# Ledger of designs, part 22: VHH binders against Protein LURP-one-related 7

Target 1, 182 residues: Protein LURP-one-related 7, of Arabidopsis thaliana (Mouse-ear cress) (q8gwl2)
Amino acid sequence: MADSETPYHPDPEDLRRIPVDLFASKKLPGLSSGDLGFADSSEHLVFILRKSSSSLKSLLDSSGVPLFSISRLHNGVWELHKGDVEKRKDLVLTVKRTSKRFSKTESEVSFAGESSENLVIKGVPFQKSCTIYSQDSIVAQTSLMYKLRQIYVGRSKFRLTIFPGSIDHSLVVAMVAIFLQG
Short names: E, the ipSAE of ESMFold2; O, the ipSAE of OpenDDE; V2, 0.75 times the mean of E and O plus 0.25 times the DockQ between their complexes.

## First folded at step 18 (VHH)

Design w05 (from v02 with Y58W Y104F; framework vhh_7sr4_2; at its last look DockQ between E and O 0.54; V2 from the best seeds 0.00; counts 0 for: pae E 4.5 > 2)
Fold by ESMFold2, look of step 18:
Structure w05 (fold): chain B 182 residues (1-182), chain A 120 residues (1-120)
Amino acid sequence: as target 1 above (182 residues)
Amino acid sequence: EVKLVESGGGLVQPGGSLRLSCAASGFTFDEYAMGWYRQTPGKQRDLVAGITSGDSTWYGDSVKGRFTISRDNTKNTVYLQMNSLKPEDTAVYYCAAESWDIYFGEFDYWGQGTQVTVSS
């Protein structure tokens, strides 16, 4: 076998990891009016996004505990801080739009106090299209839930797929919320 | 009470231009995303163009390059400039508003619509 290079085969353990799907909707069991929910396939809430203004939002866990505050600066950069909007703690990351061409948007995510490579987000926010990249690998991706290719199918609901990896799911949801907002 | 009032519809010849306006009241306009939909008789409403609270814009493929959405937050008004009009642009045009810029399909508020007819 040493005469030719055998094609790489992924380890079986890596193939047994599966993506996690979250479903975003404005109408879910247990979701307060005005909030946007991210739920599992059984409609159990996992994260809640609550708007204070177009430039200030809270990401909450399923119990309603604030995880992050999401704020837009006057220069258009978004900041993610630990904690609630009233008790902001450490800066976690920033997101800055790096290009916008006829609906297509690209943004760069920079983590606070980290020298690791940044993440890149690409998509079309109005179509709820968003893909998060770490170098050449996909961290997460959204897709619309169409049943019949009609505008009213899907009810503002979209699917967020988070691929196997060590990136915290709450950070992924926060980055998606930022990108689709602006 | 929330109100969206479209105006500027009418009869226009192919190749012509028309500007639609949507006056909004009863909510904090600059916090909302705005959109224009159209409905042809016997068909479903289609999203034509959208603009976020932060002025990011989107256009449907059939109108890209011909239509321009804009907003004036001091007048609580969103506009749709329609150029190079074609007979297939004939429809009732609806203004819509949503509090989240993450939207598709379900807007919080809708206008009554304004008729646009493109015919010789």
Scores: ipSAE 0.209, ipTM 0.544, lowest interface PAE 4.5, mean pLDDT 80
Fold by OpenDDE, look of step 18:
Structure w05 (fold): chain B 182 residues (1-182), chain A 120 residues (1-120)
Amino acid sequence: as target 1 above (182 residues)
Amino acid sequence: EVKLVESGGGLVQPGGSLRLSCAASGFTFDEYAMGWYRQTPGKQRDLVAGITSGDSTWYGDSVKGRFTISRDNTKNTVYLQMNSLKPEDTAVYYCAAESWDIYFGEFDYWGQGTQVTVSS
């Protein structure tokens, strides 16, 4: 009996008040091989990132329902669309790398539609480390997980901390995924 | 068969330069992150530099400003330019490949290594 783990849906009110930690790993219960999962502190799967091609990815909820498609244009700009990769709907946001200096990368996020909100992502993609900024406020941050007494930090897992705000967590995950791909 | 073959190692004087190359085959090179590790006898293998499929780079603190990692996808080759070499840079240098398909994890493939010796 495959314990149909009920999809974890955090209470929107709770999300607005307390930082949320998601843990990204390729080794999570219920996760298919080749996928990247984002789980909560209780190891409940929340999001799945699935590669469809070299330049096309899907962000799924824990039930495997497509939320967004991620694609890269020839000019290097990333696009996030609603829906499945096969049925991409409306453009949600674009991510463009604006700076690369040594190990540090900066990208700009532009939301489609009437939203004038611009975000900036700064970090080191190779280290799975980035910070998403809204003006002077931090939206989210990623970091590698350190094990106590280990000299070497494993790259197989990282933590995503999403700070209280109005941005949907799925979008944060998508932005992080896009940024770390660069 | 996946193969990583390092070259360019050797003996150099302090302050000298070397350029390591790693020729890759047996996988879709442009979809992989590449890295250089180094190891001395009796010590753990340490990451020296890394480069993603999108050409983002990372360097260890000890080599920042001296080493440069780059890649040529047309040649399926990753490079490590090492300048201002120091005796403490003496090690076996290993090329590694990480599948970008899974975004995260340990390097999937390793080369056999090339010896770099910095000595007066």
Scores: ipSAE 0.316, ipTM 0.658, lowest interface PAE 1.4, mean pLDDT 86
ESMFold2 (binder alone), look of step 18: mean pLDDT 81; pTM 0.809

## First folded at step 19 (VHH; framework vhh_8h63_2)

Design x01 (from v06 with T52N; at its last look DockQ between E and O 0.33; V2 from the best seeds 0.00; counts 0 for: pae E 2.7 > 2)
Fold by OpenDDE, look of step 19:
Structure x01 (fold): chain B 182 residues (1-182), chain A 120 residues (1-120)
Amino acid sequence: as target 1 above (182 residues)
Amino acid sequence: ELQLVESGGGLVQAGGSLTVSCAASGFTFDEYAMGWSRQAPGKERELVAGINSGDSTWYADTVKGRFTISRDNAKNTLYLQMNSLKPEDTAMYYCAAESWDIYFGEWDYWGQGTQVTVSG
């Protein structure tokens, strides 16, 4: 009697409770030279980061549509705006570095508008390692891809794990990009 | 064609100073992160210093406080000022370019290198 394992159909609500992994690399199928891509576990491109200048970046969806513009002010503060670099719309959030001790960096994220939500990002940009905190909760985390018995870990690819929450994945990607750039 | 050409290497006594340069051509220099790596005989190539397009810098622990990386975007030139040189700094020094940032650690382009020899 073959125990017909009823295919576990996770409740759509349960699916929302599962962490999402994105993999960041400059070498992804469909990615243009010079861009940084974020792909899912099936290597499908989800987000594209395009560098326009040292202080200006665009976050695009997989179709190349601009979602956000990332800019750095002279005072070192990063700003995220909706839309294209050429047509910056509303300010979404700001990222400010608050601490740099040795290789460890801490930044504060402030959302524009009515949202009083503040996030903190802590990590080591050189190691492509950071954690985004909402108070005592983890919003997202990055890590290098470690292989067993490897003495040297490649830094050309890293994993972004986004935990279940209310923050849009595109914003998470943007924050991570800002933080890791230093 | 993209080119990176290092210069300024040579023989220097321990405790001395040396500046190596890298002339870049064939790409938008100011949009690239740049770095210096070195390779000593029998050793693996190691990143020494990096500078982003926004002039953020990184240094290996072995050279921190002694070496200074800088760039002149108007001249498309990368520099590495090396002070308080030690015999262990002896290596071929390579200039490298990366389109994103220095933290990826995977350079897109390399120069041919310039030899730095520090005598004891």
Scores: ipSAE 0.303, ipTM 0.660, lowest interface PAE 1.5, mean pLDDT 88
Fold by ESMFold2, look of step 19:
Structure x01 (fold): chain B 182 residues (1-182), chain A 120 residues (1-120)
Amino acid sequence: as target 1 above (182 residues)
Amino acid sequence: ELQLVESGGGLVQAGGSLTVSCAASGFTFDEYAMGWSRQAPGKERELVAGINSGDSTWYADTVKGRFTISRDNAKNTLYLQMNSLKPEDTAMYYCAAESWDIYFGEWDYWGQGTQVTVSG
């Protein structure tokens, strides 16, 4: 065979690493009453947050399959476990408030297992302001949809932008849900 | 049926203090985001202070450092402690709650209000 040069072929997934926007709302097509939905820009549900109580919630996929259970301990630390609220499996991470100054809050995310990487969440929970950091990089950030409010007429919601990286989007959504409650 | 009833309003002198209360019935208090809004004559209603189910608070710049929101879940009561009152704080003060434990920018339940008048 003739000697030939192997052309560069970029991995198609490199060409698809772009930020993802999710839109959180209590009123979305296909969303059950009492749930909070996270939808894509086409209003298709991606994740569903279902409340059992203020201290116990399920994060579900778009088909309603439980991904994680979210629980608050009496000491104020939050835990994320795989599985349904009634059949909780592995602990995935914990979230603990590390600082509060007036309305501004900081929390630390600790992953279960041997991981040494902690995430820091900063923001103003009541105003749905939330930024998740990995060291100096932003993993995800919320923004208010004040200019888009009139499209929905009488609804309020927020946007969650998840930047390209190695952290699963369902984990990001769970961390945002935890932080905004605190 | 969820109901919110404010009380504790009245006439106070400028520089004085006042606590307004909001008694709630028909819900488990710590499952809701709650807040206080006020409306002065001829002005739009403004959010003054808010609190999520996890006790994270927020204050409007006009009251930050002077007002404190708090709640007692055992008594189903929301409070607004108002210090260093000014004549411009004169308004009807309304208690509000959202049906989720995080505030989404719309209140689902409102009280009828309690009048605070600051003379100066």
Scores: ipSAE 0.389, ipTM 0.709, lowest interface PAE 2.7, mean pLDDT 82
ESMFold2 (binder alone), look of step 19: mean pLDDT 80; pTM 0.808

Design x02 (from v06 with S53E; at its last look DockQ between E and O 0.57; V2 from the best seeds 0.00; counts 0 for: pae O 2.2 > 2)
Fold by OpenDDE, look of step 19:
Structure x02 (fold): chain B 182 residues (1-182), chain A 120 residues (1-120)
Amino acid sequence: as target 1 above (182 residues)
Amino acid sequence: ELQLVESGGGLVQAGGSLTVSCAASGFTFDEYAMGWSRQAPGKERELVAGITEGDSTWYADTVKGRFTISRDNAKNTLYLQMNSLKPEDTAMYYCAAESWDIYFGEWDYWGQGTQVTVSG
């Protein structure tokens, strides 16, 4: 009697409590040349980061619809706006570098509007490593994908783990993108 | 055509300083992450320092506190200032570039290298 292991259907509420992994790569199915994609564990494209210039980027959904525009000001501050780069709407958040010590970089994220939530991003951008903090809680973390017995860690792909929380995944991706390029 | 040309290498005494440069041409320099790698005789090429488009830097543990990577986008030039040089720093130093659009990839371009020799 083959114990038909009833596929564990996690409660939708439980699913919200599970960390989500996204994988960033330039080599993804359906991704245009020059774009950076974020895919799920099944290699399904979720977000697209498109570069317009060194100081202007767009975050798109998998269908190519603009979600946010990312821009860098002359003072080095990054801004995230809703919508397309051509039709920037409301300011969503700003990212400012607050500390740089050797390879370690810290940035502060400030949300626009009534939200008093401040986030801190710490890590090593060149190593594609960062952690987003909300006070004492981790919002998200990136890491290179290590292969066993390799002396050199490939930089062509990295993992983004988003922990359960109230912050939209698209915003997390945007913040990570800003931090890693800055 | 994209070109990277290293210069500034030479012979220096232990404890001395040297700055190597990399002149870039044929691409939009400010849209690229840049790096320095070195290869000593009989050893594998190793990444020494890197700098992103946003001027975030990375250093190998062996050179931290001694080497400084920087860039001048107006001059399309990458620099590596090397202080407190040691004989073990002796190597061919290579400049490398990766496009912003492939920022998360591997190095796309390499220079021919400049020789740095540190005498004991």
Scores: ipSAE 0.216, ipTM 0.607, lowest interface PAE 2.2, mean pLDDT 86
Fold by ESMFold2, look of step 19:
Structure x02 (fold): chain B 182 residues (1-182), chain A 120 residues (1-120)
Amino acid sequence: as target 1 above (182 residues)
Amino acid sequence: ELQLVESGGGLVQAGGSLTVSCAASGFTFDEYAMGWSRQAPGKERELVAGITEGDSTWYADTVKGRFTISRDNAKNTLYLQMNSLKPEDTAMYYCAAESWDIYFGEWDYWGQGTQVTVSG
């Protein structure tokens, strides 16, 4: 019996086997207009990102249940809290941009509580380029859809590959969304 | 419902400078990734410069180092400062915006364009 308030947790065995691909798009079956969806290879929604403003978003599971709220503070730091946008609960992590040189951007992820985990995100937001590192290991990486389903560049989609490991997929999706926004 | 209106185009000498502007109205300006595209006579429209909601910028190789994109969210205005202009920069310049904070590569809103003509 699954707890309906917990974030999505894939089986540990699946996390150790192979990388998982999610496909981000503004246009997916079952996705409401204005939302951003992350779907599996069969176009089944796994996560939904809903925008209240550029500084406030909800990350939802496929059933529309709120997992996290994503908010930007006035100092530019982003916070991820459990729960609804209207009823924020525990702080989970923060994301802070640490470098921007030309088009290249770096950000640091800090987990809340007594966690000593740190992640670094690097990429070029305007090009949908985003790689999440734990030390020297890659946690997740975006890639373009060129030559997958579309021969031509310009399709409003990208792929997110999450490599085997212990970091929850919903947190990866939130980090990618924050980073690519700018 | 977002409306985009470009201005500031005109005739300029090669080597000169020009700033084009894009006034936006409708939803709040800072909710969008935005950019400038251009279409020269006989050529396809090309993306020249872009800016994310978080102010990360991008430039086409043909203009990098010469053009600067910026925006003033208080004035709902996007700018393109063009320096060291060349005759091949002659084009209709279009302002564009995407409906999401992340740039996906397809613009949802376009202005009517402003003509920039660079003479030899």
Scores: ipSAE 0.483, ipTM 0.757, lowest interface PAE 2.1, mean pLDDT 83
ESMFold2 (binder alone), look of step 19: mean pLDDT 80; pTM 0.799

Design x03 (from v06 with Y103F; at its last look DockQ between E and O 0.51; V2 from the best seeds 0.00; counts 0 for: pae E 2.7 > 2)
Fold by ESMFold2, look of step 19:
Structure x03 (fold): chain B 182 residues (1-182), chain A 120 residues (1-120)
Amino acid sequence: as target 1 above (182 residues)
Amino acid sequence: ELQLVESGGGLVQAGGSLTVSCAASGFTFDEYAMGWSRQAPGKERELVAGITSGDSTWYADTVKGRFTISRDNAKNTLYLQMNSLKPEDTAMYYCAAESWDIFFGEWDYWGQGTQVTVSG
């Protein structure tokens, strides 16, 4: 079985397979007033969420370049389009609430085109609870920071953990933003 | 500049009803999550009710079934209807707002409060 005397030397590929944490906050170094930021553990901005209205937001990279626009239709379906909110391009995915019972919410993510991959998001938005599933696998999960407030000096409000996989981190952040907005 | 001004507090008998109001100005009212928190003397402030920019509501277990939060976006006014009041509901009631539903309960803006006193 395992060789108990063998020193651990991590395979470089194993280092690429660890989860990534992002910290969501309204106050971060380099973040404009009114924006919401997702930062790494060193408080370096990775993504910026900018609101035009409750039904229209932009997801930006750390340099402020628009990645996606997020819009809510009158029927309650959310759409993610590539590009600026003013000049939207390709539809990337939709998110539709499929269940809401006693504050528990489920939503389904459908990718544009003939993709067979659908994701399911489950949680309690009022508790900032959100888990994204691909089939039986967890893609990403939020966790509350209030119990750990004393050991953090930053302005993080919640943690988003993204597990290793094929789904782009910017798409994960967009899905979390949609789900938690209610 | 965002401003929240509560009103409608007062003295009521146990078992009675009272509505407190919060007039909002200086922002696009229907784009904010809002809520009511309360603080009794010597106690921690607690969130009692909230409403998202999309009109989804939440209530603390201590008030569920007795209190109703509502919002009139045309009048920029948030309401808390309090029924079946108990002496333990005695507190300063604060209106609060947050521009991001994602941070529901992590309010950026607060009113001055309105006192509710329940005798009995």
Scores: ipSAE 0.373, ipTM 0.685, lowest interface PAE 2.7, mean pLDDT 83
Fold by OpenDDE, look of step 19:
Structure x03 (fold): chain B 182 residues (1-182), chain A 120 residues (1-120)
Amino acid sequence: as target 1 above (182 residues)
Amino acid sequence: ELQLVESGGGLVQAGGSLTVSCAASGFTFDEYAMGWSRQAPGKERELVAGITSGDSTWYADTVKGRFTISRDNAKNTLYLQMNSLKPEDTAMYYCAAESWDIFFGEWDYWGQGTQVTVSG
C-alpha cells in the first residue's frame, strides 16, 4: 500500500512567510545589454534596472513596464518616484547616507506621505552586503555568492533575500540598488 | 566615443611615491564606478582599487594602507596615489569604468594603461 504522501500544499498564508531570494546580475537570460537584472531562483527575470539620460534610472518589471524612477540630487540624496523617468509622479521615498566609516556605510530611508516608517540600511557596498532594518526587524539582506572551498568570491552576482513583510519587493530592490551605488 | 586615458606612470625608487591619473571622456563620469587594475609581466591582471560615485572605496590587500583611490567629478578624472612603492608594484596600471555604480567587478571600459616601474 504505497502511502500516497498527500502533496503538502502549503497554506497560501504560509507561503507569504517564506523569504524570497533574488539574484542580481548584469548577465541574465532575457536581459538587455547595459541593464541590471534581478532574477528568481529559476533565473526568471523579476525586475530590471535601466539607465536613462540625466542621471536617471528606471526600475522595470519583467515585462519592461516602468515602476519607479531613481534619481540622485546634488546633495547626494536619492529619490524614488513612481512611474517613468519621463513622467515622474509622486515621491515615494528618499535615501540619505548618514554615516561612512571605512568601508561600512549607513543610510536612512524616509517614506513620503503619511507613512512614518523609517528604514535603515547598513552594510559594505563593495562586498554587496547590506541589511535593511525596520527598527529591530530585518526587511532584507544581500550577500555575495560563496562557493565552498573557494578563496575568491565572485562579485558578478549577489543574492538578495527579502524577508516576509509589508514592504513591496520592488521597493526593496530599489533601496538595495541605491545603497550599493553609494 | 568613450575614452579613458591614463597618465603619470614612470620610474620611481622603492619607498617612493607616484600618482597616476585617468582622464575620462565621452560618458557621464559621475555615474560610473571607477577602478584601477594592474598587470605585471607574466601575471594576470588584478584589481587594485575601486571607487563608487558615492566615494566608497575598496583596496586589494596588497596595496591597502599604501594606495589611495580618489575621483574629481568636475574634472572627469580618476586618481591613484601610490605611496611606499615596492618593486612588486611594478606593472602596467589600467583605468577602468563600470556603467553600473554597484561595482560588480566587470568593467565595461578600459584605458590603454600607464607603466609604473619601481626600482629596488
Scores: ipSAE 0.457, ipTM 0.740, lowest interface PAE 1.1, mean pLDDT 89
ESMFold2 (binder alone), look of step 19: mean pLDDT 81; pTM 0.817

Design x04 (from v06 with S99T; at its last look DockQ between E and O 0.44; V2 from the best seeds 0.00; counts 0 for: pae E 4.6 > 2)
Fold by ESMFold2, look of step 19:
Structure x04 (fold): chain B 182 residues (1-182), chain A 120 residues (1-120)
Amino acid sequence: as target 1 above (182 residues)
Amino acid sequence: ELQLVESGGGLVQAGGSLTVSCAASGFTFDEYAMGWSRQAPGKERELVAGITSGDSTWYADTVKGRFTISRDNAKNTLYLQMNSLKPEDTAMYYCAAETWDIYFGEWDYWGQGTQVTVSG
């Protein structure tokens, strides 16, 4: 006979599922010149991207230890391998651009050994717009820190929001890096 | 340090065409994303066109179909061909380059600009 008289309360599990923000910038505390950093909201580095060439980059942890190498093949497909650019190990995933209509770009991510698990990335790279989809769900997306795209206003970094899910954050960052490069 | 020098600006009648160029010192900029931005009187600088190290191009809606960005990596020269020019295209045009492709996007190097003036 007794009913709940309390106000609406969300399921506790919903309260534990919150997005994580990373902030991409070339100017962060502890970041070497020439690198691109992804930092938390306190400007602590989480990931570092280091360019060896237009077709070869490294994703590093906050201490500079290599996590992945990112390479573009002559056919335009990008590959992500574990390990350093000088000693690559297992292939983890590939990214291939599947369409480009003016500014809008779409790419397909294929994980090694799992041909049925594909992600789709859509956006406008020159506007730092990038959304990663798993089927109908959003895995991650970028957003403009300010609503102005010109560089001279001093706000040329972007925010990457990673939604709760099973995909490792370092893989998300690698996919964003690949997509925004071309 | 990469240096960028624009040239080719000038006065042109509405409906006319003009090509601006950007010469880079250091000669190996095929590893860089590049772009053209413009600043009209009383306005903030806006990106007009970009080209990646892989030669993919992007254009602002206001210039789509009228402007063409291209580059000659052997000569380290970036071009902007501007056709069907309008008075609102009047601006200082700046060449820029980025160590990362423009998609990560804070420009590392800027030229000093070349003035384009389109009259009535």
Scores: ipSAE 0.176, ipTM 0.552, lowest interface PAE 4.6, mean pLDDT 79
Fold by OpenDDE, look of step 19:
Structure x04 (fold): chain B 182 residues (1-182), chain A 120 residues (1-120)
Amino acid sequence: as target 1 above (182 residues)
Amino acid sequence: ELQLVESGGGLVQAGGSLTVSCAASGFTFDEYAMGWSRQAPGKERELVAGITSGDSTWYADTVKGRFTISRDNAKNTLYLQMNSLKPEDTAMYYCAAETWDIYFGEWDYWGQGTQVTVSG
């Protein structure tokens, strides 16, 4: 009697409680040359970062539809706007570097509009290590891919773990991208 | 065409200082992460230091506290200030660029290199 293991259908609510991993690389299936991609654990492309002009980038979904534009101001502040680079709509958030000590960087994220939510990003950008905080809670974290017993850590790919929360994954990706470049 | 041209290499005594420079042209310099790598005879090329457009820096453990990477965007120039030089620092030093302003384990562009020799 083959115990028909009833496929565990996780409660949709439970799925929302599971951290999501994305993997960032310049070399991903389906990714165009020059782009930066974020893929899931099955190597499916989820988000694309594309460079446009001077200090201007686009965040796209996997189908190539523009979600946000990323721009850097002369004062070093980063802005995220809705829509395409050519048709920038409303300001969504700003990222400002507040502290730099040695290789460690701290930035503050301010959301536009009625949201009083402020986030803090801390880490080492060049090492692709950062953590996004909402007060005492972790929103997301990046890490290099480590292999056991390897002396050298590969830097061609890094992992982004997004923890359960109310922040859109696309915004998390945008914030991480901004922080790592800033 | 993107070009990286290193200069400033030479012979220096142990304990001495040297600054190498990299002149960049043919691209928007201030949007790129830049770095220095070095290759000693018979050894593999290794990353020495990196800097993003936002001046976030990284150093190899072997040079940390002795070397300083910096950039002048107005001059499209990358610098590596090397202090307290050791014979083991002897190598060809290469300037490199990354288009995404993030180092992904490999550089997109390389210079021809400048030789640094430290005598004991």
Scores: ipSAE 0.363, ipTM 0.688, lowest interface PAE 1.5, mean pLDDT 88
ESMFold2 (binder alone), look of step 19: mean pLDDT 80; pTM 0.810

